VH-VL binders against Putative pre-16S rRNA nuclease. Designs and how they scored, part 8

Target 1, 151 residues: Putative pre-16S rRNA nuclease, of Pelagibacter ubique (q4flq5)
Amino acid sequence: MITIEDFKIKHTNKVRFIGLDLGSKRIGVSICDERQSIATPFKTINKTNTNELIDELKIIIKDNNIGGIIVGNPVNMDGSLGRSAQSVNDVASNISKSIDLPVILWDERLSTVGAFNLSSLLDVNVSKRVKTIDQNAAAFILQGAIDFLNN
Below, E stands for the ipSAE of ESMFold2; O stands for the ipSAE of OpenDDE; V2 stands for 0.75 times the mean of E and O plus 0.25 times the DockQ between their complexes.

## First folded at step 1 (VH-VL)

Design v6 (framework fv_rilvegostomig_arm2)
Fold by ESMFold2-Fast, scan of step 1:
Structure v6 (fold): chain C 151 residues (1-151), chain A 125 residues (1-125), chain B 110 residues (1-110)
Amino acid sequence: as target 1 above (151 residues)
Amino acid sequence: QVQLVESGGGVVQPGRSLRLSCAASGFTFSSYAMHWVRQAPGKGLEWVAVIWYDGSNKYYADSVKGRFTISRDNSKNTLYLQMNSLRAEDTAVYYCARVSEDYGDYLGPNWFDPWGQGTTVTVSS
Amino acid sequence: QSVLTQPPSASGTPGQRVTISCSGSSSNIGSNSVNWYQQLPGTAPKLLIYSNNQRPSGVPDRFSGSQSGTSASLAISGLQSEDEADYFCASWDDSLSGYVLGGGTQLTVL
């Protein structure tokens, strides 16, 4: 793993990045364009172990010309019942050891992810809604990171 | 039928080496991370090591780092534990266990299910 | 070796509710889920509870788990003689990059 500051100095602008929102039961995945200007929701990975997550990431990397992985880090999230920052760091570290690409933790305080409304989880179509919410959270994480890298 | 069968245990002198095997059947071995866990006579369980599905990542308990090596052969559906520089405190029943795949979360290696029946290692002079 | 703290023994009579505690720290139970294992005399351990409070297929609903802060608890309701066993809690420890287990609690059914 490397810092976002180090990555800003070293990164290439001819590849895509993916963003990961490591929820407690679901992993949201986002992807950006090769110009690293726009992050888009991509998919949700459900109920998997770290090994299966890494397998899925390797497929995405091969198929989409991915040059870096941005992982959201929920630092200073008052009242959060999700994963701790330490747990997110451990998963990101494991990805970094298994995948030969830069893996960067992105402080969610530096993006607008915290403004995303999750209260709609109580709606009738919860399964489809939760999947979309996870993907959009991952897109906000990735957008914040690429905005920082380009400015 | 999912099954794990350990072998290779025995009586060894301190300072010597021993290699344990765990034969897996009834599931796609190459898709799962695997653990070794041990239990000294009359004592509790102690986690020993884990290996990723493809062998790329390994973690060890501090008590065995530098002495034990976990490995696997996915073509033979077999997990191994190479135990070097054995000490009296390594005397235990050694279990292999599979990392469960139906996880409720994505944090680290998960729980142990199923377990093998164990193989006994006795380090004595 | 015991990073997680459990009472060494517990006891009850048939029909009672028994609770076994497990205490850890922010690097293990405070950040990661807790599993519980049952070991009958002379047998391999068996998964009893995973992800703090989930039961695998075949485990009776008399067994339940909970977690709060840096501690976890296993509850056994309607205690039966066949529940006499050793019980172990386990969690991942971020600072050690490894699994940690409790010392075990020997449950006696009187």
Scores: ipSAE 0.006, ipTM 0.502, lowest interface PAE 9.9, mean pLDDT 77

Design v7 (framework fv_rilvegostomig_arm2)
Fold by ESMFold2-Fast, scan of step 1:
Structure v7 (fold): chain C 151 residues (1-151), chain A 125 residues (1-125), chain B 110 residues (1-110)
Amino acid sequence: as target 1 above (151 residues)
Amino acid sequence: QVQLVESGGGVVQPGRSLRLSCAASGFTFSRYGMHWVRQAPGKGLEWVAVISYDGSNKYYADSVKGRFTISRDNSKNTLYLQMNSLRAEDTAVYYCARDTEYQLPYSDYYYMDVWGQGTTVTVSS
Amino acid sequence: QSVLTQPPSASGTPGQRVTISCSGSSSNIGSYTVNWYQQLPGTAPKLLIYGNNQRPSGVPDRFSGSQSGTSASLAISGLQSEDEADYFCAAWDDSLKGPVLGGGTQLTVL
């Protein structure tokens, strides 16, 4: 894995990024344009283990010319790492080991959209609505990261 | 049928080492985080260590940091606890316990739903 | 020393309702769900309650859990002699980076 600061210095400007909103049952996926200007919802992945997720990500990467993966990193209000942050770091590390692309943890607190409450939305038992909300959350994460990179 | 079976306990002198094993069967071991929890004679439960489903993340109780190492071999469905520099206060029954099934990415350290019968470690001179 | 605070003992008679308390802080019960474990004499612990108030398959509905703020409670209604056991609460702790447990409550059925 690589820091967002290091990625800002070294990244290419001709490829797309994907953003991941990692949930316990659903993973929201977003994608940006090749100019890295705007993030849009892309899809929702319903996988139970990291290997299934990695296989799906490899397909997305190949089909969409992806040059980096931004993973939303939930942290507590005081900046300490919680259980969910530990799990996110574990998944991001495994993606980085299996996929030959930069994987960046994005601290949602650094984004104007970092106030978006992902946890409460995942509790809604309306699968199509929740799926759309997960994708939007991933787009907010990716937008925050690319806004930082373009600054 | 889901089972966890601990082994490797015994009587050892202070300062020595001991390696505990926990054999898992009846479930997909590689999908679950695993814990070691101990209980001193006549006392309550004390958490010792946890390892993620793939072995990439490990956490330890402050009382055992630097002395104990948790590891796993998913090809053998086995969890391990290497205990070095043993002290009298490490005397306990050691249980292995299964955390919740790993779900991306949250909830791998949630609760312990399956426990082994325990293996007894006695540190005495 | 235990991180979560439980009374060391509790007692009741058959048919009565007994409540066991568990007190923590914002780094554990205030941020994460509470689990309860039952340990019958001479046996390994068994999961009794998870996610504050959920029962695993096979746990009778007379066992219930609740949580408010930094505290949790286990309630046992219709107390039976078979309920005589040690009860432990547990939660993940952010500061310690691991699960923390209460000291246990020894329940005696009189």
Scores: ipSAE 0.000, ipTM 0.522, lowest interface PAE 12.1, mean pLDDT 79

Design v8 (framework fv_rilvegostomig_arm2)
Fold by ESMFold2-Fast, scan of step 1:
Structure v8 (fold): chain C 151 residues (1-151), chain A 125 residues (1-125), chain B 110 residues (1-110)
Amino acid sequence: as target 1 above (151 residues)
Amino acid sequence: QVQLVESGGGVVQPGRSLRLSCAASGFTFSSYAMHWVRQAPGKGLEWVAVISHDGSNKYYADSVKGRFTISRDNSKNTLYLQMNSLRAEDTAVYYCAKGEYYGSGSYLTDYFDYWGQGTTVTVSS
Amino acid sequence: QSVLTQPPSASGTPGQRVTISCSGSSSNIGSNPVNWYQQLPGTAPKLLIYSNNERPSGVPDRFSGSQSGTSASLAISGLQSEDEADYFCAAWDDSLTGYVLGGGTQLTVL
């Protein structure tokens, strides 16, 4: 795993990224365009274990020319990594060991640039925003990361 | 340990203004949306306003739109509520509440995981 | 008037199971998760249930939530004297673009 700041410095190629929301019973997956400008919902993965998740991710990577994986990282109440954040970190670590691509933990709340861009996008449709956040969480995660990388 | 401490409440006449503060500690304040929720004497809870983690996005209950302004100072870990044109029906205990999200992609929170002890505002002639 | 409807009171004896209902509409409970807050006499509210039926650490498993359509319920099994409190349901409302809460249910442990 690599920090988003390190990835921004080192990675200059234009490839697609996927975003993962690991916080739910079903894993939300998002994908961006090849210019890394727009994130969209892609699919939902139902996992029984981490190996099944990794196998599904390998298929997505092969079929979509993916160059990086952005994983949403929850923040604990004290600002440190806690149980659910540790769990996400463990899964992300296992993905990083099994898949030969950069895996980046993204906490959009800690990055004012990424969070600002997502907040401004949400301004124009608050009703639909609330309704779709749980359905589109992975897309919002990926959009925040892309906005940070492009700035 | 998470703590939220409200201050600034008091007795004011109708039409006047009052500013509430909420001092936050025990978490990364700049990473979370913050809310104000009020409770009139002997009544239930009424949500008042929310502000996003960076202050870029704000929403208000219809009863306070145009009169109340929510703001925050992340350098001081402090949330504010500026209350203008106060009315008798604004009389309540005002609680500061920390927002929390279901998933990492939600910038405006779905629930309040911590509450302050409240500060009392009485609007009377 | 509260946007979400709860009974104003409920009662039970120690060991009993008590349920508190919460009724809303398609723009709130029908579209968004329901959260429950407990308020002990003279104290600030405390999070009891979030996301329909998730418990924060420190909340006993005898508290549970459910949601169906535009309604939700809080169930308290093995009722204890310490459960005497006001209980509030809450959800985001898409039409109002804000949170809405029920009027509260005062639970008396007899």
Scores: ipSAE 0.006, ipTM 0.546, lowest interface PAE 9.4, mean pLDDT 79

Design v9 (framework fv_rilvegostomig_arm2)
Fold by ESMFold2-Fast, scan of step 1:
Structure v9 (fold): chain C 151 residues (1-151), chain A 123 residues (1-123), chain B 110 residues (1-110)
Amino acid sequence: as target 1 above (151 residues)
Amino acid sequence: QVQLVESGGGVVQPGRSLRLSCAASGFTFSDYGMHWVRQAPGKGLEWVAVISYDGSNEYYADSVKGRFTISRDNSKNTLYLQMNSLRAEDTAVYYCARSHIVGATKLQYFQHWGQGTTVTVSS
Amino acid sequence: QSVLTQPPSASGTPGQRVTISCSGSSSNIGSNYVNWYQQLPGTAPKLLIYSNDQRPSGVPDRFSGSQSGTSASLAISGLQSEDEADYFCAAWDDSLSGLVLGGGTQLTVL
C-alpha cells in the first residue's frame, strides 16, 4: 500500500483506476475513464471472503487495463469503535500483497468540500458528477481520489 | 474570512538562517495543504514548497531542496519555513498560500494569499 | 528561468481584446490544469482564472481562459485601464513534483 500523495507523483496518466467500497454488505466497485476525469459505478461483488474478492479483482484489472486501486477509508469521527477502519485496512493490505498494483486508502474527508469544489472546477458536467456521488459510495470514493490526483 | 499573516522576514548575511511563520485563521487549518511562494524584486512568482494537511508529505522546488524545510503546527494554526544556507538569490517577498481543496498537497489554484514578508540576503 | 513561457509584455487600448499566451510541456500544462493570477503594483497576487477557464466570484466575464495541448491563453475583452497589471500562468509539473509558473506578462493599457 502507498499514500495518496506518493501515488499522485508516481501514477500513470493513460490507465483506469477502480474504487472499492468495503464498508457495505456487498462490495461496491467503481471505475474511471482513461483520462481519469469521471468515476462511474461499475459492479457489485457479492463475496464473503478476501480470496474470492481478489480473484474477481484480477479479472477486472486484466479486462479493463487498471493501474491502481482506491479503497475508501472510513473516518473515525462519530465515536465508533474503530473496528470498521481496521477491517478495511486488513483487506486492503491483502489485496496489495496479492495484486501487483498500487493500493491506496482514501480518506473520505478529502472527498467532501474538495469533491464538490473540484466538480465545479473541471470541464465535466457538474450534474453528472453530483449524480455519481449521490448514487454510489464506490463512485464517490473514486471521484474524490481522482479529483485530488488531478489537482 | 480566511486570513494568512506572514512574519519573520528581515535582512541577513549569506550563509545564515531565518525562520518564517504564517499564522492562519478563519478556516480549519488542519484540513488544508499549505504553500510558500516567493517573488524576487521586480521579478515573477516562484513556488517554493508545499506541506500536506497532516504534515506527513512535503515537496520543494529544486532551487531550495536541502536548504529549506517546510513544517506546520496544527495545534497553533501556524505554517513555518526554515531557511538555511541563505544565498543572495533567496532575496524575495515570501507569501503564504492555501490550496483550494481540503486535504490537497497539489493545488488547482491558490485561493488565499497572505500579504507577504520580505527577506533580504545581502553582505 | 521560468518553466512556463509567457511574453514579457503585452499592450492594448481601452475597449480592445488582448490575449496573453502561456506555453509549457506534457508534464505540466499537457497533464494538469492551468491557473492565472493578476498582480497589481504593490499587492499580493489575486486568483483570476482556475481550472483552465473558470472564474472565481468577483472576476468580470471579460476575463476568460482556454487551454489546448501544452499551451494556455488568457483573453481580456473590453480592456480597461484598471487591467494594467502583471499576469502569471501556473500549473503543477509531474516531472518536477512541484508547481511551476510563467515569468509573467506586464500588460500596459495605452
Scores: ipSAE 0.006, ipTM 0.484, lowest interface PAE 13.9, mean pLDDT 78

## First folded at step 3 (VH-VL; framework fv_ustekinumab)

Design u3a (from u3 with heavy chain L104F; at its last look DockQ between E and O 0.72; V2 from the best seeds 0.00; counts 0 for: pae E 8.9 > 2)
Fold by OpenDDE, look of step 3:
Structure u3a (fold): chain C 151 residues (1-151), chain A 121 residues (1-121), chain B 107 residues (1-107)
Amino acid sequence: as target 1 above (151 residues)
Amino acid sequence: EVQLVQSGAEVKKPGESLKISCKGSGYSFTDYWLGWVRQMPGKGLDWIGIIYPGDSETRYSPSFQGQVTMSVDKSITTAYLQWNSLKASDTAMYYCARQTEDIFTGYFDYWGQGTLVTVSS
Amino acid sequence: DIQMTQSPSSLSASVGDRVTITCRASQDISSWLAWYQQKPEKAPKSLIYAASTLQSGVPSRFSGSGSGTDFTLTISSLQPEDFATYYCQQYNSYPRTFGQGTKLEIK
């Protein structure tokens, strides 16, 4: 694994990234364009363990020519670690060991706290929230990361 | 404070149906998996399965698949475990427990006090 | 299914003793292993998760170690309130499975 700061320094060529929101129930997946301009929700993975996730990621990575993996890091605004912080770290570590791509943990605190409220947007329809919350979260995570890299 | 409060002890006969409950409070009921664990008298813990109250997705142990049914009523933050036809072998303590927010996985961090189910002719 | 085997099934110890309980998984479960304590007529209580992380509120005399297939719960200095049955549980794969338990009795 590599920090976003170190990655920014060491990697100059732009590649497509996959973004992961490692939720407690589902895994949200997003992908950005080759210019690292916009992150788009891709799919939700309903796997039960890290190995199944990795297998599916390998397919996605290959099919979409992905050159890096961004993983959302659940850090609270006060700097405290979220409940799943250790789990996220463990899963990300396993991904890094199994997939030969840079894996970056993204701290959402680095993103601008703007008008976009994912929770509010998803609260419009409970059914839609259940189905798309993870995908949208993944896109938000990835967008934050690529915005950071572009600035 | 997170609490899981289960329904009272049950004394039933073979062939009877039963539905026991587990009410959650002190946390977002719909955001955590809730599990059921069986403990036969003087025996260890048996994982029955888990249910996600948010969408009622269930995961059963193969040993309990088709033997019991998990359900929830979100409006009253209550989970249920039910039998259509009890057997004497169903005699046990049944615990509900909240599963932690881990990726793919989770342990049980909070437990109900248990519901004793006795099935005898 | 992943089988969890605890050892010993029972043991007697005295207050102040160092106690070690082991749990073996039939296959690699990484660090997805939890330990529970159950006292008579009570519900289980979470002690350790992720193999070695102490649950909030649990005394520091409890510790967990191991990864892969072999795990250990250690009580550095047994206290009177520690006499109970202990269970390990894997949560790497479904179905989740528990060890058969280890009953810790007073000598």
Scores: ipSAE 0.260, ipTM 0.778, lowest interface PAE 2.4, mean pLDDT 90
Fold by ESMFold2, look of step 3:
Structure u3a (fold): chain C 151 residues (1-151), chain A 121 residues (1-121), chain B 107 residues (1-107)
Amino acid sequence: as target 1 above (151 residues)
Amino acid sequence: EVQLVQSGAEVKKPGESLKISCKGSGYSFTDYWLGWVRQMPGKGLDWIGIIYPGDSETRYSPSFQGQVTMSVDKSITTAYLQWNSLKASDTAMYYCARQTEDIFTGYFDYWGQGTLVTVSS
Amino acid sequence: DIQMTQSPSSLSASVGDRVTITCRASQDISSWLAWYQQKPEKAPKSLIYAASTLQSGVPSRFSGSGSGTDFTLTISSLQPEDFATYYCQQYNSYPRTFGQGTKLEIK
């Protein structure tokens, strides 16, 4: 894995990134354009284990010209690592060992708190809303990271 | 404070039905998987399965698939484990447990006190 | 299914002893392993998750290590309240599976 600061210096703007929200039940995936301007929701992955996640990521990477993976890091507001953040670090490490791309943890506190709430703006059924929330959270994470990288 | 309160001990005969309960409080019941674990007398822990109260999705151990049914009533924050026809081999302590808010959910951070089920002639 | 094998199945030790319990997975589970303590007539209690991270309120004499297939739980200086049965559990894949348990008794 690499820090967001180091990645800012070394990244290229001719590839796409994916953003991951490693949720408690499902994994949200987002993708950005090759100019790294706009992140959009892409898909939701039903997880069973890390190896299955890695297999699905390899397919997405091959099909979409992916040059980096941004993983949301749910750091507590006091800067400490919660239990979810510790699990995220372990999963990100496994991804980094299995996939030859930069894997970057993005501190979700660096995204603006009131910038966007897709779940409150969409009228969807409960099951659909849960699925959509994961992808939307992944888009929020990726957008925050690419905004940082482009400034 | 997170609490899981289970229904009381049961004494049953083979062939009878049974539904035991686990009431969660002190947390967002629909946002965490809730699991069931069996412990037969003098034996270790057996993972029965897990249910997501938000949409009632279930995952069962192959050993328990078709043997028990997990369900929830999210309006009263209560999970259930149910048998249609008890066997003597169902005699055990049954625990409910909450999984943490971690990715790839599967370990239990809070446990109920247990419900002893005794099935005998 | 991933089989979890604990060793030993039981052991006797004295207060102040260093105790090591092992857990072996039938396939690579990375660090997705938890340890539980169960005292007689009580529900299990979570001690360690992610192989090595201590739960809040667990005494520092407990530690966990390992990755891949081989894991250990260590109690550095055994106390009277530590006599219990210990279980490992993998959470790498479904179904989740427990080790068969290790009973720690007074010698």
Scores: ipSAE 0.006, ipTM 0.633, lowest interface PAE 8.9, mean pLDDT 82
ESMFold2 (binder alone), look of step 3: mean pLDDT 93; pTM 0.950

Design u3b (from u3 with heavy chain I103Y L104Y; at its last look DockQ between E and O 0.67; V2 from the best seeds 0.00; counts 0 for: pae E 11.3 > 2)
Fold by OpenDDE, look of step 3:
Structure u3b (fold): chain C 151 residues (1-151), chain A 121 residues (1-121), chain B 107 residues (1-107)
Amino acid sequence: as target 1 above (151 residues)
Amino acid sequence: EVQLVQSGAEVKKPGESLKISCKGSGYSFTDYWLGWVRQMPGKGLDWIGIIYPGDSETRYSPSFQGQVTMSVDKSITTAYLQWNSLKASDTAMYYCARQTEDYYTGYFDYWGQGTLVTVSS
Amino acid sequence: DIQMTQSPSSLSASVGDRVTITCRASQDISSWLAWYQQKPEKAPKSLIYAASTLQSGVPSRFSGSGSGTDFTLTISSLQPEDFATYYCQQYNSYPRTFGQGTKLEIK
């Protein structure tokens, strides 16, 4: 794994990234364009173990020519660890060990609130919101990261 | 403080039905999986399954699939394990336990005190 | 299913001893291994997760190591309150499975 700051220094080529929101029950997945300008929701993964997750990620990575993995790091505004912080780090570490791509833990505190409104992507239908919230969260995470890299 | 409080000991006969409970408190009940673990007398721990109180999604061990039913009443932050027809072999201590948030990488971080179920003729 | 095999099934030790318990998985479970402590007539207590991370409130004399298929729980200096049964559990795959347990008794 590598920090976003170190990654910014070491990697100058524009590649598509995958964004991951490692939620409590579902995993949100987002993908950005080759220009790293916009992140879009991709899918939600409901896997029963880390190996299955990694296998599916490998497919997504290959099919979409992904060159990096952004993982949301649940850190509270006060610097305290959010829910599942340890698990997120553990999963990210396992991903990093299994997939030969840079894996970056993204501190969501660095995201600009004004640049991306997660709520604007949500449907008024509560059921639909539940289904898409993880994907939207992943897009938010990835958008924050690529915005940081572009600035 | 996270707490799981289980219902009291049960003494039943074969063929009877039973529903034991586990009440969670001190945390967001709907955001964490709850699991059930069986421990037969003098034996080790057997993973029964887990249930997600938020939407009642369940995951059973194949060994317990169809043998027991997990359910929840999230309005009172309570999980249930039930048998339609008890067997003598169901005699055991039954623990509920909270699974950490990530269902794909979760372990049991908090446990109930256990419910002893005795089934005998 | 993934079988978890602990070794030994039982052992006797004295206060102050260094104790090591092993757990072997039938398949690669990465680091998704937890250790629990259970005292007589009590519910299990979480000790270690992710193979080597101490649960909050657990004394530092406890440690876990390993990855893949082989794991160890170590108590650096056994205390009187440490005599109990210890279980490992994999949470890499469903169904989750426990080791058969290791009973740690006073010598």
Scores: ipSAE 0.056, ipTM 0.716, lowest interface PAE 4.4, mean pLDDT 88
Fold by ESMFold2, look of step 3:
Formats: structure tokens, C-alpha cells, sequence
Structure u3b (fold): chain C 151 residues (1-151), chain A 121 residues (1-121), chain B 107 residues (1-107)
């Protein structure tokens, strides 16, 4: 894994990214356009273990020309890592070892304005703790990251 | 503070029904899977299954599918484990436990105190 | 189902000893392994998750290691309160499964 700051400096080529919401009972997946401007809901993955998740991700990556993976990081508001955030970090690390693409953790606190805008745009309630369509939550995560990259 | 408080010990005869409870507090009850674990006297831990209180979705161990029923009443933040017809082999300590937020990589982080169920002829 | 095999089933040791308990999974579970401690007539308590990460408040004499199929729990210098039964549990796949337990007793 690399930081989003490091990725911003070194990334090239027109590629799409996917966003992952790992903190739910299902994995939400979002995808962005090749200009990395707009994130949209894509898919929900219902797998029983991390190895199966990785296999499904490899298919998505091949089929959609994905050049990076953004994983939501539910950091506590004081900046410390909560227990759920540590589990997300462990899964993201495992993905990074198994998939030869940048895997980037995105701090969901930095998307407060984005959360409001995304909820309004999608006409749905997007919350870290409230059950919604998981791919909508993943779209919020990815949108925050690509907004930062294009800043 | 996360707490899981279970109902008291039960002494039953074979063939009787039983419903034991686990009340959660100090956290968002509907946002975490809740699990049940059996421990037979002097034995190890058996994973029974998990239930998601938000929508009552369940996942059972194959060994327990059809043997017990998990349910929730989210209005009172309470989960239940239920038998229609108890057997002597159901004699055990039963724990409820909260699974961490992650369905895929979740483990049990908080445990109830246990409910002893004794079934004898 | 993933079978978890603990070794040994019981172990006798003295205060101050270094103790190692092993857990083997029947298939690759990456690092998705937890260790629990259970004292008599008490609920289990989480010690370690993700194979090697200590829960808050767990003494540093406890450590976990391993990945894939082979895992260890180590207590570097036993204290009197460490005599208990220890369980590993995989959380890679459903159904979750526990090892059979290792009872750590005073020699």
C-alpha cells in the first residue's frame, strides 16, 4: 500500500479506480470514469472470506481496466484508529500483497462536504453506520478520494 | 460501554421448548452481527451462528441448522436462541457475543456472561 | 468447514516459564485468526486478533505469530493469572470454527 499523497505525485495514464466499503456485512464497490471525476455505484460483493473477495476483485480489475483501489478508512474523529479501522487496514494490506495495483486508504473524515454532496446527488442517506445500498457508500468513498486527487 | 446481559439459568426436561435471551447495550445494536456459542460441560467452544439485528439475516453452522432458531427484537435490543423440543444433548453453557463490524473478517469482541441450560430426564 | 487443530491439548508449566501453544488450520486462512483466554466459569476473553495484534489491555508478555495455516500463541514469562484454557478461532470463512482448546495448568 501507498499513501494517496504519494499516488497523486506519481500516477499517470488514463485509468479507472474502484472504491471499496469494507465496514459492512457486504462489500460495496464503486467505479470512476477514466478522467477520475465522477464515482458511481457499481456492484455489491457477497463473499464469505477475503480470498474470495480478492478473486472477485481480480475479475473486476481485468474487465474494467482498473489502475487503483481506494479503500474507505473509518478513522475515529480524534485521528486514532478504531478497532474496525484496524480490520480494514489488515484487509487492505492483504489485497495489496495479492493484487499488483496501488491500494490506498482514504480517510472518510476528509469527505464531510463530499458526504453532504453525495447524499444529495444520489438522493439516499449515506452514513458510515446506517445500512444503505453498500455500493452507494463505496461511491462516497471513491468520490472523496478522486476529488482530492484532482484538487 | 458495550454490555451483553443474558437470561438466567434454565432447568428443563426433554421435549420442552425454551427461549433464552441476550440484551445488548452501549452500542448500535442493529449495526453489529451477534453470535451464539455453545460450550458443553468440560468441552470446548462450538460456533452456533450469527444474526444481523438490522434485518434478521442469519448464518448457521451446518451442525446447528434446523436444531435451534436465532431471532431478535430490535425494539428492545434483545437477541434470542430458541429450541422447539429440547434434548438431553442440549445441556450446555450458551454464550452470546458481538461480532466486530466487519462481516468478512469479524471476530467476537464482547461476550455475554452465559446462560446454563440443563436438560435432564 | 475449516478445521482448527490445537497442540498440545494440555500443558503443565511453572510461573516464569515461556509457553508456546500452536494452532493449525486445515486450509489457508491468511492472518484471520483470533486467540481467546477462558478462565474457569467465565466467558472467553479476546486476547489477539489478526494473528498477532494484541487487544487493548492485554499484557505484552502475550504475543501471536503465523500466517496461512500455522499459528502460535506465546507467553514469554508466565504469571499466576495466565493459567487458563486458550482457544484459537479462524474468522476467514463461515462457519467460524474454534480449536479444541489448550488447558494451561500449574506444574
Amino acid sequence: as target 1 above (151 residues)
Amino acid sequence: EVQLVQSGAEVKKPGESLKISCKGSGYSFTDYWLGWVRQMPGKGLDWIGIIYPGDSETRYSPSFQGQVTMSVDKSITTAYLQWNSLKASDTAMYYCARQTEDYYTGYFDYWGQGTLVTVSS
Amino acid sequence: DIQMTQSPSSLSASVGDRVTITCRASQDISSWLAWYQQKPEKAPKSLIYAASTLQSGVPSRFSGSGSGTDFTLTISSLQPEDFATYYCQQYNSYPRTFGQGTKLEIK
Scores: ipSAE 0.006, ipTM 0.571, lowest interface PAE 11.3, mean pLDDT 81
ESMFold2 (binder alone), look of step 3: mean pLDDT 94; pTM 0.953

